# VHH binders against q01730, part 38

Target 1, 276 residues: q01730
Amino acid sequence: SKSLKKLVEESREKNQPEVDMSDRGISSMLDVNGLFSLAHITQLVLSHNKLTTVPPNVAELKNLEVLNFFNNQIEELPTQISSLQKLKHLNLGMNRLNTLPRGFGSSRLLEVLELTYNNLNEHSLPGNFFYLTTLRALYLSDNDFEILPPDIGKLTKLQILSLRDNDLISLPKEIGELTQLKELHIQGNRLTVLPPELGNLDLTGQKQVFKAENNPWVTPIADQFQLGVSHVFEYIRSETYKYLYGRHMQANPEPPKKNNDKSKKISRKPLAAKNK
Short names: E, the ipSAE of ESMFold2; O, the ipSAE of OpenDDE; V2, 0.75 times the mean of E and O plus 0.25 times the DockQ between their complexes.

## First folded at step 23 (VHH; framework vhh_8pnl_2)

Design s33 (at its last read DockQ between E and O 0.80; V2 from the best seeds 0.80)
Fold by ESMFold2, look of step 23:
Structure s33 (fold): chain B 276 residues (1-276), chain A 123 residues (1-123)
Amino acid sequence: as target 1 above (276 residues)
Amino acid sequence: QGQLVESGGGLVQPGGSLRLSCADAGFTFDLYAMAWYRQAPGKERELVARITYEGRTRYADSVKGRFTISRDNAKSTLYLQMNSLKPEDTAMYYCAATLRTEPRDLPSEYDYWGQGTRVTVSA
C-alpha cells in the first residue's frame, strides 16, 4: 500500500481533510514524519496499530473533529487531548486505559466517546468528566465499573449509554434525569434492582433499546423481564415496587459475587510479556 | 429498537443497475454502523459493504468499483447503488445495523437485520 510518508504528502499537497493510517503497525505517532504539520485535517484514523501512548503534539491538529485510536495499546493520554476544541468523535475503544487525564471534561463539542474494552472504573474519571454535557453517546462497556457516579445525570443530551459487561452493583437514581435517552445497555453486570426513577424514561417503544439480560435480578423483577420489557417498566413505576425498592436499599444487602474472570483480557496483560 | 426495511430489489439484465434502500425507524440511526449482506441459495451470508457511523466504508473484493454504499442520516436511510450487475450478484440482500463503532466483517457483529430484498440478474 502507500507509505506513511506518501499519505502525509498527499494530504498536505491536496489539502485532504481525512487521513486514514489504520492497520499500519505504527508504534509511535512521532515516527510519522510531518503528521503534526497537517493542521487542516478534520479526521484522523489510527485504528488497529500498536500505539502505547499519544504525544502532546496531538493538540497541534486543531481542526480535528474525528480522532480514532480504536484497537491500540494506549495506557495513558496526554492532558492536551482536551484542547482539541472541535472534536466531536473520540474513539479509544480496545485500549489499556486505567485513567483519563486531568481536564478531560474540557472538550466543548464532544458528542461520541467510545471507551469500550479498557481498564476503567469509577475512580478513573477526572473531576470534570461530567462537564461533557454535549455527549450524545457514551460507551463504557467491558470496563470495571461497580457504580455509575450520580453526576451521570448532568449528561442531559445522552441518547445512548452502554454499560454492558461491567461489575455494576447499582444504578444511581439520577439515570432517570436522562430524558433524551433512547438506548440503555446494562446487560452482564451484578444488578439486582432498578431505581424507580428509571421509570421516568420511555425505553420500551419500538424505537428504543433497553438491554438488561445476564444480571442477578431479584425475583419480582426477573418475572417481569420474562413477560417483556414493558412489564418491567410498568412494575418499577408502581407504588408496590417503590416500597420494595426502598426496603431493599435500606437493608443494603451484600452485592452478588463477581462471576466474570477478566484475567485473560488482553488489556490486563503486561505489555512486556505481550511484546516478547 | 429501529426496524430495518429494505426496498429496491428486482429483476435486472446483466450490466444493469439497481439501487437498494434500507429505512430505519429508530431514533439513533446516525450513531449506528450499517452494512449490506447477501445470501444466495446454499451459501452463507457474506458482507457486501459496510459503513461506520462516521462514514468510513469497506467493500467485498467482488463488488469493489461496481457498488457504492452510502447513508442519509437526515432520512435515516442506508443505500446500496449496484452498477454493472452480474449473474453472480443474484441473492437476497439484507440490511444490518450495529452499535459497534468498529464492526468486523462477521454477521455476528450486527445486532439488527431486515427481512431482505431479492435481486435477480438474468439475461
Scores: ipSAE 0.733, ipTM 0.870, lowest interface PAE 1.1, mean pLDDT 91
Fold by OpenDDE, fold request of step 24:
Structure s33 (fold): chain B 276 residues (1-276), chain A 123 residues (1-123)
Amino acid sequence: as target 1 above (276 residues)
Amino acid sequence: QGQLVESGGGLVQPGGSLRLSCADAGFTFDLYAMAWYRQAPGKERELVARITYEGRTRYADSVKGRFTISRDNAKSTLYLQMNSLKPEDTAMYYCAATLRTEPRDLPSEYDYWGQGTRVTVSA
């Protein structure tokens, strides 16, 4: 494989818009000489490295459309990441993020946001997160969300929402406002009921995906799941269910217990002390 | 449930070319990573080529320079252009799809599979 230096040089000399530095053992972007001088690049892939931070210098890459940090050890993002005005795809999957930076929702063109396998919860999101109204896909699987904020309904272009293996105890009614939603992945949570407003969506067609297994559904819903997804949606659209749901919510039942020990999650393991 | 249907397989002489297609996805195609796998008689299924939703490609060493994976998102179709075919390329070829943005080179990482199309390279 070409050296990092050579990759940078080639990109510069040949005006190559795409730079792939995946699986190079990179611990710091600052160690890659000349990287931030590549203002012409539109794609930077740094997946499968050992990055712990993203430096603010990333903002110098003004033309980035795709930025991939999949499978690193990133604990902190700079606020400057939201200054990338052309950014469409941001992959932060399999990192160690506990929070997103202030102003993160300022990315005007972001279409795909991958946040799978981090340490995020509803408090980790900045106040303007749901200003990302251009999002088509939001991946939040294998995080620590207990509540999905109602503002999710503001992401009106969302086609894929993945919330697999979180700690969700409910879905907000505003999920029913996602009229473009084609795929909803909510398996492996603590959901007992579905908001009736979910029935406003068509997730039962051949081109749609609805995955909701491994939830402690109340018996009436569980019975419908045994029959199929179409039956579930038919049921939650019924007046009978609306009544049941209302009663259930009024009773304010105790949330189901967390069954999954997430303490063994890789993202929570101590980083080997930098042998200085 | 998403469906993938392969086509384009057949009998070809060594040095010949084939173009495989995979269509009829029951999922949001343009946001999925796609792959071609193949399985020869008596052998394990192996990755031939992969393309992420971003358009990044990976090839098995055995097909590098000869095969090209591509996709048409507007048509929800995956392609595999196979040039300079060899008898060793004889196999059942499968199309696969995954919602994973960075899938590993494991069949288990893929959510959807086609039924396969047979490619036979023989003199």
Scores: ipSAE 0.895, ipTM 0.940, lowest interface PAE 0.6, mean pLDDT 95
ESMFold2 (binder alone), look of step 23: mean pLDDT 82; pTM 0.837
OpenDDE, look of step 23: ipSAE 0.872; ipTM 0.928
ESMFold2, fold request of step 24: ipSAE 0.680, 0.703, 0.694; ipTM 0.840, 0.858, 0.854
ESMFold2 (binder alone), fold request of step 24: mean pLDDT 82, 82, 82; pTM 0.842, 0.838, 0.839
OpenDDE, fold request of step 24: ipSAE 0.895, 0.893; ipTM 0.940, 0.939
ESMFold2, last read: ipSAE 0.715, 0.660, 0.685; ipTM 0.862, 0.841, 0.850
ESMFold2 (binder alone), last read: mean pLDDT 82, 82, 82; pTM 0.838, 0.838, 0.836
OpenDDE, last read: ipSAE 0.894, 0.894, 0.893; ipTM 0.940, 0.939, 0.939

Design s34 (at its last fold request DockQ between E and O 0.72; V2 from the best seeds 0.76)
Fold by ESMFold2, fold request of step 24:
Structure s34 (fold): chain B 276 residues (1-276), chain A 123 residues (1-123)
Amino acid sequence: as target 1 above (276 residues)
Amino acid sequence: QGQLVESGGGLVQPGGSLRLSCADAGFTFDLYAMAWYRQAPGKERELVARITYEGRTRYADSVKGRFTISRDNAKSTLYLQMNSLKPEDTAMYYCAATLHTEPRDLPSEYDYWGQGTRVTVSA
């Protein structure tokens, strides 16, 4: 519709707080003349572009509350991203991230963090990641997590945790500390048992969402899923299940084999091949 | 997410207006993208308008300038203001919700659906 020049000009002239540059073929933010002079903007959308990096200049947009990089080819973020102290919503879904920069957890107000469809695992998270205690929604679906760090329990304001289509072999007991959680998405993993502490949460009501299909659940849990999610939660709260869980963990069985080949995932193909 | 319940449909003369509402009592309403879809007899459901959790809107070409999608997160309610109604707007109108932050226009991307409200624009 409007050219990038007109979008920048209108925002500057009219003091417009929201700028949407989605689907414009942008390969570098540095090529958008005047973008970083728009210090007044509170929302910047750059979804569906061709960005491979984010320059440190992003920190010049001090008033950003919403920053959306969905569906780009971003391989890394500058450490300066965490200096955006008013940021509430950060969308990095469908990119090529395999790490987050050091200091990433220094954002004071972050409520929504979308990291779906990247190349992240538990080693990708910087040491202060779990200081993001203002988070209400954390989307880590379609990554390579095998373990969810126990520090997840520090994110006590979480209402949504999405871990769909990872390689998780277990959930930590600290998931039971997420007492505000309303939605938990763990479908498509390698989970065989649930920690009894998950029973501390109320995820079975009409206002809650618990999705756990496509996991190699042990038969006693699989049987409860056939009856319904409420039966699963009743079962894992029982002394019978706590005993079974303890014996299962003592046996230390081999994790189920991975059944997905992620080498064909676009985020793992060389960028030169993607851009041609 | 609870049940989505639409209201506000009815019979209207051409050129008239209606305001559709979709109520949801879900705890996380403000984190969902919401949409209105419609379906005329013998046709597939088609997108009318969509609003992201960030408030960004998209409209079908056939309704641009006539319809306005909006949301009130405090009341967990989605709205569609329909002005300058035409006979071809006659359809069942459905409210839909998805957790996806950048949904496409396909109905399969929406996880939650209402039962619909009928809009009839007389000849």
Scores: ipSAE 0.667, ipTM 0.841, lowest interface PAE 1.4, mean pLDDT 90
Fold by OpenDDE, fold request of step 24:
Structure s34 (fold): chain B 276 residues (1-276), chain A 123 residues (1-123)
Amino acid sequence: as target 1 above (276 residues)
Amino acid sequence: QGQLVESGGGLVQPGGSLRLSCADAGFTFDLYAMAWYRQAPGKERELVARITYEGRTRYADSVKGRFTISRDNAKSTLYLQMNSLKPEDTAMYYCAATLHTEPRDLPSEYDYWGQGTRVTVSA
């Protein structure tokens, strides 16, 4: 494989818009000489490295449309990442993020946000997160969300929402405002009921995906799942269910217990001490 | 459930070319990674080529330089241009799709599979 130096040089000399530095053992972006001088690049792939941070210098790559940090050790993002005005695809999957930076929601063109396999919860999101109104796909699977914030309804262009293997105890009614939603993945949570407003969406067609297995559904809902997704949606649209849902919510039932020891997640394991 | 339908397979002489197509019906095509797999008689299914939703491609070493994977998101169609075909390319070719943004190229990662199209390279 070409050296990092050569990749940088070639990109500069040939005006190559795409730079792939995946699986190079990179611990710091700052160690890649000349990387931040590549202002012409539109795609930077740094997947499968050993990055622990992203430096503010990333903002110098002003023309980035695709930025991929998949499978690193990133614990913190700089606020400057939201300054990338042309950024459409951001992959932060399989990292160690506990929080997103302030102002993260200021990205104007972000369409795909991959946050799978991190340490995020509802408190990890900045106040303006749901200003990302251009999002088409949001992947939050394998995190620690107990609640999906109601502001999710503001993401009106969302087509794919993945919340698989979190700790969700409920879905907000505002999920029913996602009129363009085609895929909803909520399997592996602690959900017992669905908001009736979810029934406002069409997730039962041939072009839609609704995955909701491995939840402790109440018996009436579970029974519908046995019949099929179409029956579930028909049921939650019914007046009977609305009544039951209301009663259920008024009773303030204790949430189901967490079944999974998430302490064993790779993202939570101590980083091997840098052998000085 | 989403369905993938392959077409374009057939009988071709060594050195010939084929173009396979895979049409999507049932998921958000442009947000999926797509792949071609093949399975020869008595052999395991193997990756031929993959293209991420970002457009990044990977090829098996055996087909590198001869095959090209591409996609038309507007048509929800995946393609495999196969040039300089060899007898060892004879197999059932399958189209596959996954939501994984960075697939490891394991068959188990793919959510959707086609029924396959047969490619036979013979003199």
Scores: ipSAE 0.884, ipTM 0.935, lowest interface PAE 0.6, mean pLDDT 95
ESMFold2, look of step 23: ipSAE 0.655; ipTM 0.831
ESMFold2 (binder alone), look of step 23: mean pLDDT 81; pTM 0.824
OpenDDE, look of step 23: ipSAE 0.727; ipTM 0.863
ESMFold2, fold request of step 24: ipSAE 0.606, 0.659; ipTM 0.818, 0.839
ESMFold2 (binder alone), fold request of step 24: mean pLDDT 81, 81, 81; pTM 0.832, 0.832, 0.832
OpenDDE, fold request of step 24: ipSAE 0.879, 0.884; ipTM 0.932, 0.934

